# VHH binders against p49116, part 28

Target 1, 238 residues: p49116
Amino acid sequence: EGPLLSDTHVTFKLTMPSPMPEYLNVHYICESASRLLFLSMHWARSIPAFQALGQDCNTSLVRACWNELFTLGLAQCAQVMSLSTILAAIVNHLQNSIQEDKLSGDRIKQVMEHIWKLQEFCNSMAKLDIDGYEYAYLKAIVLFSPDHPGLTSTSQIEKFQEKAQMELQDYVQKTYSEDTYRLARILVRLPALRLMSSNITEELFFTGLIGNVSIDSIIPYILKMETAEYNGQITGAS

## First folded at step 1 (VHH)

Design qA1 (framework vhh_7qbe_3)
Fold by ESMFold2-Fast, scan of step 1:
Structure qA1 (fold): chain B 238 residues (1-238), chain A 121 residues (1-121)
Amino acid sequence: as target 1 above (238 residues)
Amino acid sequence: QLQLVESGGGLVQAGGSLRLSCTASGRTYAMGWFRQGPGKEREFVASISWSGGSTYYADSVKGRFTISRDNAKNTLYLQMNSLKSEDTAVYYCAAGDTLEEFLKYSDYDYWGKGTRVTVSS
């Protein structure tokens, strides 16, 4: 009956830690990424349709799609994070490394390919000048994906995804009425999100996150957090 | 200071199996196994990411060895099957805690003292 998303769901503001250091360090990357991940999960749980699916279903859903949500968040917040500078520094460091060891060479290649795919995705979104409403609906389309293995209640999830697609179409048609192909150009970017390895994302951005806790382990905890606990996590470092 | 303690080494006949363990005194991130055989340089065997989602193996051990970890116990394992005389070596556990070590799976900061594996013909 009501819209899937309201204006409150369009607001997506990342607060960064202290300015990026002159020398790249893992703590800055991890803290920045953690803030974005927590913001993304808080955004998802604020959607009434998401909460209506129940805790078991919504936890399984986020476990399946967190990397896609996180990557969309990286694209949306790329300027605030200085993401291109961080990725360029990592690539430069890896390219200048001695590749005498075949295993080290294979690992470097996998990481560089992942970074290249991420840069390409973020550049595509930037060139399209995706706005806040478009990002909100793209995240909703990704969140309500009924086709992940192991999901239950897929018919209801599909219904919410279709609603997100319809609301995005209505928004784009009214706001960008002269650009007949804009919606198609936006939607064809989404399949690329599933080609990016969640394992490599975890290792690049979440090394050292809360000691030895994995992203899979913290998802249920984050989804059940109260606002005060959530705020502590996005600002917390000792 | 992080300490790594290996166990499970010993004498085994060709075609047999051994399970190596490495217990860390605290949290670890990227971990791996290395070995040094008689008259050979130290070589990489296998590595595992902290989540266990990514594993890498030397070509010589692919399909025979399996690396795994139990983060709750701060323990790394190497299951060695179909052992060959060429697998005779001192096996070392290694751990890293820097971004470079995680990305490259090299230049580990912490090393165990090693455990000897001898495969008889």
Scores: ipSAE 0.013, ipTM 0.393, lowest interface PAE 7.9, mean pLDDT 82

Design qA10 (framework vhh_7qbe_3)
Fold by ESMFold2-Fast, scan of step 1:
Structure qA10 (fold): chain B 238 residues (1-238), chain A 118 residues (1-118)
Amino acid sequence: as target 1 above (238 residues)
Amino acid sequence: QLQLVESGGGLVQAGGSLRLSCTASGRTYAMGWFRQGPGKEREFVASISWSGGSTYYADSVKGRFTISRDNAKNTLYLQMNSLKSEDTAVYYCAADTYLFGSPEEDYWGKGTRVTVSS
């Protein structure tokens, strides 16, 4: 059969809200994060192998891995988002909140640890200079994870994950032929994604647009959106 | 969207006491009370950190009002003692729903009316 991903699935371009506000605010961050989340889900639903698994399986897979996909998207789009500026502002606020006792020390510790893990992940990806093809295949590997509880069609999911791994290996060996250990260095980064709390990601990036509604509850609706409505969400078109 | 619902307002005699409540439908961080009296702009009354460890009061209410919260119930309180006619206002609850936001952000309640008769 043909490749798991085509060149159209390698393209991952985030359109940021414009203009950037003078002061960083909840609205700008949540809008930016929502665009990235919608772009990530649109990317997933455009894959023929993903479509072939059916709606129920698609929903279960994305519910299980949205935080991993979103974090990979943050790393890939870090420059476009000015992510380092956003995270630095949040860290500064947390440090000031500790000094002024504006937030629970236990909660501040959890959030700070999450931000440090996120920064370390993004820094490691930047140091490795991960390219667009590598990001696309890493996203496919986490999307087609057969080990999540409650999944049906696990043998088919596993086959798609193995295909993603094989195509990534082929790409890396051909493109970075002089770097014998590159693939190993890339793959050992993936387990860190499962150590990051989806609850804290949701709190940091989505609180202003979703309120108390969980990302898990909106996933089926995003996956069912017509292409025109979906494009409206990711570009902010009226 | 986050909803803030104030309650506990009413008519009370000068020198009396009243307790206001504000319940949030979702996660909040710092919270506060503001008020708007007749012909005046909205003014700060009191604020509280999420942990409840830090509180701030306007000079006009220090020693008379006490702000507190119950995070398990997502509820903010304002205990008002030794009320004066100058405390007559609509009292608004404000919430910071993001880690680096402000109580003056987008999230306000509809207000609860307090009338202090002399």
Scores: ipSAE 0.006, ipTM 0.228, lowest interface PAE 9.7, mean pLDDT 82

Design qA11 (framework vhh_7qbe_3)
Fold by ESMFold2-Fast, scan of step 1:
Structure qA11 (fold): chain B 238 residues (1-238), chain A 120 residues (1-120)
Amino acid sequence: as target 1 above (238 residues)
Amino acid sequence: QLQLVESGGGLVQAGGSLRLSCTASGRTYAMGWFRQGPGKEREFVASISWSGGSTYYADSVKGRFTISRDNAKNTLYLQMNSLKSEDTAVYYCAVGEDLYFSTPSDYDYWGKGTRVTVSS
């Protein structure tokens, strides 16, 4: 049947909060990150194959892979976000706090290692000059991962992942025909996403969230609201 | 300004359990527990990020104590299990009003403390 992704799924445009403060703070970082997370979830929900799996499966998939999708989004939107500036501000804050307590030093080291891994990932993607089509298919590959614990419909999820891989291969072979090993170089970057802690990502980017909402809690809420709104549209309800 | 009120301290036998609570008068970000035993300096016990997704513990309490929070109630908790005589101290709640990240050294506000006595 038709392609897994359309041109509308290649478009991934992050709108940053304005104005950017003179000094970066937790509220600006959280607002920027929240916009990227919402954009990433809205992107996933817009895929017909994703919708076809049903709400329960959709929630389980996004809960399992939100950190991978978010990290790919950070790499894709690094320039728009001025991500290097945000990470530098976080590093500066952490360095100012080091040495006062041995245990604080261990925690700061763990977070600094996470920031290093994130920078390495974003730099590798930038060096490869990953384009919008490649990012869309990489996001689809991580979204349709059949190997997360507790998933139902794993055969259908695996089928969609394979379709994403095949369409990425076709795109890369046609667009970068002279670069025989480009696809392999792109795909070997994906395992690094699973080494990054979702808890540390949440701490770095989402500490400014208001209320008692966590990323795990907000995911089913956003997906539920989007589905209800969509159903209202297709049934003619105003 | 911001006020912190600790509760839940008391006398408990070695091997027993206690749950401490700390309620803040307003919004907080990073929160933690510190303690001060007789004739000792105030020492770090545990910290928690605003989201609750990141926790950090002193080696002496790791595996025995659990820190948690309820942001809807502006309340921090410390579940203390397998208590030892060495855990005898006044336990203090601490909060960093505008801190980005939870670190033991970055606390601006303190409660008056709640006393925990572990008998053997």
Scores: ipSAE 0.013, ipTM 0.284, lowest interface PAE 8.5, mean pLDDT 81

Design qA12 (framework vhh_7qbe_3)
Fold by ESMFold2-Fast, scan of step 1:
Formats: C-alpha cells, sequence, structure tokens
Structure qA12 (fold): chain B 238 residues (1-238), chain A 119 residues (1-119)
C-alpha cells in the first residue's frame, strides 16, 4: 500500500576522504570506493521491503547485484568523486604500461574495455541528467532483480521490482511530462550494468582492501553492521 | 625492493603436468605468468587479481592451465596440465603495481624457470 521508497531514500550523500592527496593512489581510491559501497548497502538495508525479505535473501540479492548498485552510485556521485579524472588517470597509466610492455596487452585490454564501458554508462546518465529520485528507483529496480541464479522468494522480489518500475513511471510522467519517451531512454541504460564484470570493478576500486578479503566475503558483515558502524565507515571515523 | 623467485620447472613428457610456484618477498597486487619459447617473443600466459577473484588466460592455454594464489604465503601458482611441445619455454612470474598508484610506477619480474616438454 505505501510507497516502496520515501524521500529519505532519495538522499544519497557521499563524504570523500580528506585531505585529498596530490597524486591519486590505491588507498585513497579504495577508501572512497569503500565509503560508496557502505553507503549503497546502508541505503538498501533502510528499505522496508528489503528488510521484509529476510537476512538470507538480503545477502543473496546484494551479492548478486552489488556491482550494479556500485556502478549506479559511481554515476550518481561522479562529480563529488571526480570520477572522470580518476578514470582518465588510470587509462593513461594502462596505455603507458602497454607501450613499456610491462603487462600483458590482453589483460590491459580487458581492464581498459571495462573502463570504457563505465565511462560510457556515466556519460549516458549525465547526458540524460538523471535526478536523485530517478537514481533511487533505478537502484531499487536493480536491487529487486528476481532473475539472479540461486535466489529464493523470487515472486516477492519481482513484485517489489514491478512496484519500483511503476513508482518511477509515475514520477517521470509527473515531473517530465513534456518528454513522453524519457522513461524508455532511462530504462534502456540498465542492461549495460550487467555487461560490467564485478571482478574487474573489484580490481580497479578495492585492490587496497586490508586483510586479503573479497567483496563477496564482506557483504554479509556489512549488512549486519549497526548504524553507528555504517556511519563510521561512510565518514571514515575510527 | 620486491623480489620474485620462480620454481617448479623441469623436463616433462607431452601430456604430462607441472606446477610452477612464484614466491614474493612482500605484498603483491595483480600477478601473472609470461613465457618465452625458443626463437619467440615473450607472451602472456595467465594473470590473477590481488583478491584471486579475476583470472585471465591466453587462448593457447585455456582449459589446460590454472592460475591461483595464496596471499598468506605471498605465493603465486600455475598448474599446467596436458602439456604440449609448444609449451616449452622459460616461464616468468610478474607482479604489477596497483593500477592507479601514480606516486611511482614500477613492475617486478622474476628471472624465470625453464619448462621443457618432450615428445
Amino acid sequence: as target 1 above (238 residues)
Amino acid sequence: QLQLVESGGGLVQAGGSLRLSCTASGRTYAMGWFRQGPGKEREFVASISWSGGSTYYADSVKGRFTISRDNAKNTLYLQMNSLKSEDTAVYYCAASEPLYDFLKEYDYWGKGTRVTVSS
């Protein structure tokens, strides 16, 4: 009966680590990415529909879609992160590594193709001028995806996804009434998220994680964190 | 300065198996195996991400070779099965710096371990 998302779910504010280093490094990028990941997980956990699915289903959903949520978060927070500058610097480094024959050309090509797909996605979202409400509903559509292998409660997940789609439609039709095809342009962007490798995202953004841990291994821990621990992670408080 | 030491090379009959190891003197990020056969350029064999979550293989070794790592031991492995005469080469372990550590760029290479596949 109630809406899937409230105005509180539209607020998505990333706090960047400071001071900003003169040169970008793995630790700064990893801390920034970790804050975005924790913010994204906290956002998902705050949705009553998500909580209603239960802990095991919540863990399975987030394990299946964290890369899609993270990529949407990168696009949404691209300006505050200076993401285009970070990606341009990484691309320049990779191109120099090819020229110096330091790394496999095939490995570098795969990573660079991933970066180009990420840049294209972020550019398309920027060109469409996606607002905070639209991002919230796109994240909800991705989160409540019933088609991942191994999921239980797929009927309920599908109902929540359909609710997200309907609420997005209502929002877009009311707010952008002059643009009849806006919703279609937005939704057609989502399949591209499934083409992006979560393993390459992990290599690019989380290589600085302490303790030799994978994102898959930390997701259950993050989802069980107290609010104070979540706030500590997204602000860098120790 | 980071040091990489390969081991496990030797002589093996076609169709046989060998396991190569590479031990690093400290923490490593992405790692890989390269090889250089007689009269050939150095070529990529396999790579693995720092977490072990991503692996990449040259088409010539897919389905036959498996790359793995044990970060607690600072050790990289290459399990080579169904060896062919074309796999005869000196195998080099390589470790890369983080992709976006721009304070200094440097990569590390071992001195190699020889693998000879006889028919």
Scores: ipSAE 0.013, ipTM 0.296, lowest interface PAE 7.8, mean pLDDT 83

Design qA2 (framework vhh_7qbe_3)
Fold by ESMFold2-Fast, scan of step 1:
Structure qA2 (fold): chain B 238 residues (1-238), chain A 120 residues (1-120)
Amino acid sequence: as target 1 above (238 residues)
Amino acid sequence: QLQLVESGGGLVQAGGSLRLSCTASGRTYAMGWFRQGPGKEREFVASISWSGGSTYYADSVKGRFTISRDNAKNTLYLQMNSLKSEDTAVYYCAAEYSGSYLFPEDYDYWGKGTRVTVSS
């Protein structure tokens, strides 16, 4: 009967690198994105239900959903990140690359379509004025997805997902009692997360961090980090 | 405190059908049916996830019993067909589980039970 998430799991505070450079560069974008990714994984690690599934299941779940968690984090932290400014700078760089014939037109088109989908998602969440509790439960629904290949505890994962869905419904009905259809408006936005390419997300936000190594490959290492090391990553302090 | 109220029990002839209902005083997560026959321990019958997307049945009732729920009414159902004398038991509704759909110790709330008697 205890809740899946506590008030501590609603707190999601991103600390940006400082100072912001006069001109946006790959290092600043990568550092900002890395802090958000580490914050998102630290958030997942703090959930007792997640811990109870065990290390192998935890790794498989985060590998499968990191892009969805990261995208929800981008939407939630859009203002503190100045995400619109970052995306505009990337678009300008891509347009200049077309002019200089430095990237294939097909690749540029794919990346531009991804950026437009990301902007549309973040704008839709902003218009709905999604609060911290709603974001926490949406992240939990995404995290506890039982349909990913290679999962061994699928019945338990499904139980946690359904618990997240139920607690979100109860929260919305109690907090936004006058808006009967708010939950439906929120949930209809979630399928868009599955349309976001994790490969393009890596190219846009993580190229400077990982080089030729995928986010999928580093996830087990991040999940094994001690709390102090984890806090160092999300604040930029050792 | 959450309350579960079972109804629909009674006397029925072998081969007959009966539908049990369980109404909860509030929202529930997963729900299930358990039964206890005379001189036997409580055994699992069927369970259903919150969404209704996953159902589980004991081998002894598979193909004869169907579990369903109406979340708008906070109500759980058990449709029992082709009843046998071995199905005679007190049927209990259970809710607010932790851990597993299948084990009595994983459920937090229980009804008082409804009696089902299957005559020869």
Scores: ipSAE 0.000, ipTM 0.099, lowest interface PAE 21.2, mean pLDDT 81

Design qA3 (framework vhh_7qbe_3)
Fold by ESMFold2-Fast, scan of step 1:
Structure qA3 (fold): chain B 238 residues (1-238), chain A 120 residues (1-120)
Amino acid sequence: as target 1 above (238 residues)
Amino acid sequence: QLQLVESGGGLVQAGGSLRLSCTASGRTYAMGWFRQGPGKEREFVASISWSGGSTYYADSVKGRFTISRDNAKNTLYLQMNSLKSEDTAVYYCAADFYSTLLGDSSYDYWGKGTRVTVSS
């Protein structure tokens, strides 16, 4: 019934915390990343097709794909976040940690490779000049992935993924009619998202989470909030 | 104020095993183990991220020691296997370092230490 995404799903505006500190710290990075993750989960919750799958399926899908959604969000919001500055600070810290024997060389290599993959992905998306509609559909394709282990309702999830792919194709062919191969160039970027380690993403961006909680543990909480409870918490008493 | 209390140290024969525990009086961030042997400077042993999803080990203990945590109990563990004479040290629990990847090298909270002696 109707298109998978509406114009409201194209709007993706990250509000950064107070001005970037002179020296980057884990709490500033974590606050920025948490805002992006929250925005990404709120975006997913707003999709009628996602709601129709039910709470348990919604939780399983987001637990499986949050790292891919987060990475797409990093690429989309790279300028707003000054992501290049954050990554440069992390690289500088890793180099200093080698000198002080605080981290194993093998672990530093893994983290550096993750940062390079992230930089490559964000740069490729920037060079393609991916627009807001394209990002919305790419996020939908990632969200409605039927191939994660342990999922139920896989036929319905696959149907929504195919609908996202179809609507992306229609949009690209209409908007970028002179660029016959644009869709192919966009879609071949997606497999790289699954090569990103969620554990390394969590350590880089979410180490400062209050209450000693994992991303996996907070996902059900955010997704289970009822609209009335959520709106009441945001709005407050006037 | 945050207090860290280590336990589980003692005398053990080479090739043996010990499990160290560190209990915090409140919330902790990333946590780690350090040690100081006789006549040596304090050295890094292992660390674990807030969620437990990332662990790091000194090359000298990799494959022999395992760090873990139970956040519900505010407790950090170090399982030490295949102990060697060079593992003889006072072992210190450290907390409230922000990140093993990004954080300041200073640790804000330290325990008093627990002594481990490995005899031949």
Scores: ipSAE 0.000, ipTM 0.196, lowest interface PAE 10.8, mean pLDDT 81

Design qA4 (framework vhh_7qbe_3)
Fold by ESMFold2-Fast, scan of step 1:
Structure qA4 (fold): chain B 238 residues (1-238), chain A 119 residues (1-119)
Amino acid sequence: as target 1 above (238 residues)
Amino acid sequence: QLQLVESGGGLVQAGGSLRLSCTASGRTYAMGWFRQGPGKEREFVASISWSGGSTYYADSVKGRFTISRDNAKNTLYLQMNSLKSEDTAVYYCATDSPYELFKGEYDYWGKGTRVTVSS
């Protein structure tokens, strides 16, 4: 019982590695992205409803939705990350790869299309001026998605998603009372998250991970981390 | 420091199959196979992401070749089926450097393994 999210779940503060290198590189992008991923997973773990589902369900949910959570985090933290600068550097690399014949034109096209979809999503969220409460509830709606294949406890997950939707509606109606269609404009943005490839996200942002590890393989370990270890990852304090 | 060593090349009859391997002596990222036929420029064949979750193929090999990796063994594979005389080339293994994303400096390439497809 009680609200699904508290004020503590609205706070979402990304600390960037400092200083920014003169030339953006795979390690800087990966460290920045890793901090955002860890912040997102710590955020999810702090929700009592999420904890109540149990460790196996928690792992399955995050494995299914990490790309959607990460993309919402990119949009929310776009200014802090200087995301436009990171994406411009990646685009420049892809253009140089055409000249150096390192990648197929088909691969470059697929990655460029993903970048353009990401930019359009982030731009649409910025134009809507999505606030911290709205982002928190959108992340909760994505997290408590009952329709991913292989999930157990789907009825409980669906109830938590409905609770997130209801609390978002209540918040928007009270805070933006003069904008009758704001909720609808926000919610129609969400389906685009499922059109973005988690594989391409991994290549763009996580190529620099230490060792040959996938995001899927590290999720269970991150979810088991103690709070102090978690905080070390999201602030870069080691 | 990082070395890539290709193996598995040889002579094979048209319509046959061959499996290439590439072993890495250190840390690798996204990896790919490239080839260069006699008197031709080097061309892209296939690539695979760090996790193995994303793969990309040149149109000329799509449906015939399969790229895979075993990260526990630091090994990249190329399974080549339904081989054609046009597939005759030296096949090179390559990996992105930590700086390739922005400048293409410090790229790592193997010495290559020769594949000859007889008619």
Scores: ipSAE 0.011, ipTM 0.172, lowest interface PAE 9.3, mean pLDDT 83

Design qA5 (framework vhh_7qbe_3)
Fold by ESMFold2-Fast, scan of step 1:
Structure qA5 (fold): chain B 238 residues (1-238), chain A 119 residues (1-119)
Amino acid sequence: as target 1 above (238 residues)
Amino acid sequence: QLQLVESGGGLVQAGGSLRLSCTASGRTYAMGWFRQGPGKEREFVASISWSGGSTYYADSVKGRFTISRDNAKNTLYLQMNSLKSEDTAVYYCAAGPDYLTFESDYDHWGKGTRVTVSS
């Protein structure tokens, strides 16, 4: 029976590519993002409840929520990644492009709005000082979402989500006992994750990885990787 | 430092096809094709992201032209089908500084390859 998540699921350590380039480039951004994505997939696979749902359900859940998991990972690892520097560089480039490129104006607007939403989300999480246990449970709540179209076993998924919610509540009430409204402040941040476009996330962070294939197309292969392959991806080992 | 070399231009009859190639001397990110017809300004034709996952086309060529790339060979392609006399131009390969390059941001240019579409 036990808890949904163990202490091992709280540990979420991103190893960045080394050395950091003098100037940010697409290779560094893509490799950093790929490491975070692989770490997130490995994290999900390590949950016994997730494995119990079976391969087809696991693939469907991750296809539905990878952008939400990735965005939570960006917020959690923002300092390690120097995410604010990456986003500032992209914003500066887009602002310069707006002055000169009439044909890309609509596309620039969409990308800029996405970056602003991402910055706002990460800033709100930083201001709340979300800890490792809280991030682990928020990721579990997102992962075990029964309301995505096309899912099977929705009653079991809902039970795991309810268990994640209950364990988060117990943790927050015990650890932050004097902050009566902390849980509510944390939970109202989650709906913003579904407003962020997975297509724009792919373009910004995965251009060097995916080629002509979508993240949805590669998810089944990532989920089947051996632990050694996951470790190789997150540490940059050849 | 970066050099771009176009090839594949020539004479073709209306309704015909041509494939243009552009080889880069080093790493590129966003790439594109531009053209300049007789007595006209240089105009955008098509662009492609580094991964090839994002492509954009001018309205005049949509459905007729296909842009692609082979990063292992540092080569960009433009497949041109259903050619019209209005497609007669010198075609230029261009490369930008990063993956979010737009038409205004291209800073490396080839010398061009001539395409003539006859009636």
Scores: ipSAE 0.000, ipTM 0.199, lowest interface PAE 12.2, mean pLDDT 81

Design qA6 (framework vhh_7qbe_3)
Fold by ESMFold2-Fast, scan of step 1:
Structure qA6 (fold): chain B 238 residues (1-238), chain A 118 residues (1-118)
Amino acid sequence: as target 1 above (238 residues)
Amino acid sequence: QLQLVESGGGLVQAGGSLRLSCTASGRTYAMGWFRQGPGKEREFVASISWSGGSTYYADSVKGRFTISRDNAKNTLYLQMNSLKSEDTAVYYCAADQLYGFSETPDYWGKGTRVTVSS
């Protein structure tokens, strides 16, 4: 019944909390990441096909794929976030820690490998010059993944994923008609997202959250937010 | 300024158990335990990430000690089982930045003494 995504789903505008401070801190990183996560979940909520799956399925899908959506969002908003500056500050801290911390060398290595994977992913997307329509469809392909354990309505989810793939193909073919292999180059980037640890993403970007709050625990609440409440979180107002 | 206060230290017999606690005066991220025995340098014992999702242990304590945290209470725990005379030390709670746990963490407690008798 019509396209999976409309032009409104292409719009993905991250509002940063303030100009980047001269000295990066956990609070600025967490606030920026939280805004991106909220924007990503609000984007998913706005898709009629997503709404049609029902609340329980919506929660399960986002819990399974939030790290993939978040990473795509980091790539798409890399300039707005000054992501390279954030990652450089983290790397500088880790390099200083390597000199002193022989005992958590495995953790430092694991975190550095995650940062390098993230940098490589963002650089590959930048080199491909992925546009807003392509990002919207890639996020839809990731969101409507039928292969996560424990999902219900898998046949319907698969149909929505196939529709996303078909619409992406149609878009790329008409917009980049001279580049026969562009779609293939874009799609082969997606498997890398599943190799990135959600636990490390959570530690790097969301360590500013208080209490025993995990991303899995807040997802149902974010998905149920009213539009005004959501806009307050994104703009930092009220 | 962030304050870390350890508790739970004491005298215990070899093979016994003891639980250390560390309460922070404010918000913490990566946290861990170090210890210093008589005439020895301070050594790493265990660390835990902000969420509790990642834990790391020194080989000497692996399988015997368990690190955990309750972020709602701003409290870090070290459950010590099958204690040995070699575990006798002053145990220090430490808090570090989010990107791993260093030998020179940002904040230290004053320490709590653990003595394991033969």
Scores: ipSAE 0.005, ipTM 0.236, lowest interface PAE 10.2, mean pLDDT 82

Design qA7 (framework vhh_7qbe_3)
Fold by ESMFold2-Fast, scan of step 1:
Structure qA7 (fold): chain B 238 residues (1-238), chain A 120 residues (1-120)
Amino acid sequence: as target 1 above (238 residues)
Amino acid sequence: QLQLVESGGGLVQAGGSLRLSCTASGRTYAMGWFRQGPGKEREFVASISWSGGSTYYADSVKGRFTISRDNAKNTLYLQMNSLKSEDTAVYYCAAESLDQYLKLFGEDYWGKGTRVTVSS
């Protein structure tokens, strides 16, 4: 009967590679993104309700929603990452490339459209001033999504999602009592996460860091990592 | 992983010309030349975009050197004219992989270098 999330699950602290390079490069971006991905997986794995679903279900859920969790993490950690600076540099580079490389023009356009959608999502979350508790529950709602194809235990997953929704509602009503429509404004942002391409996210942030394997292929390995190994990934320590 | 092989280095008289080539084992995005003289740090010489539409030169070589590429042969060239003793260096080819085109900064791959000596 306890809450779905404890205070330890509200804490979400990204440790960035230090120092930030004078000129942004793919290694810095990929290392930063990998730390965020590992932090997101560790966060999910630490939830008792998630553990209760069992290993096979946990793997299937995270494979289905990692891009949504990662994008929420980008929005939450946007200031720490200087994400707006990264995305602006990205857009500038792509705009210059469109003039020169006709063979890649259509792909660059798709990537730019994805970046614009990502910027819009992060800007909307920033304007709403989403707090740490709200982010924790939004991540839980995304994680415990019963509507992904191929899932088992969908009734139990739905129960945990409903619990996340109820606890978010209770928190928002108590903390932001004067803003009657705040919860609705927050929740209508979530569908945009499913419209973002996981393939483009992987190409922008992860190509090369996990070798030539997909994120879907490494998820079972990440979920089985010991706590010390997780800490090594998110801090860069051995 | 992408491999780069430079060729065309040698001994040449001041005021002479030399052409360097660099062949890549696969498709490349942006490519460039760097050099390292005796007791000096590695310095930028020239770069070229994938299409060949954009070229950039170090001030010390502008007007004397010309960078070009043949994408059908995966080959980069550096035409060096009016060579000076100060141009004596090991010349290195660098490239971004086309497999990393959607990565905004790519990774630089390097060859082993080719030695150019300009006599007085």
Scores: ipSAE 0.011, ipTM 0.157, lowest interface PAE 9.4, mean pLDDT 82

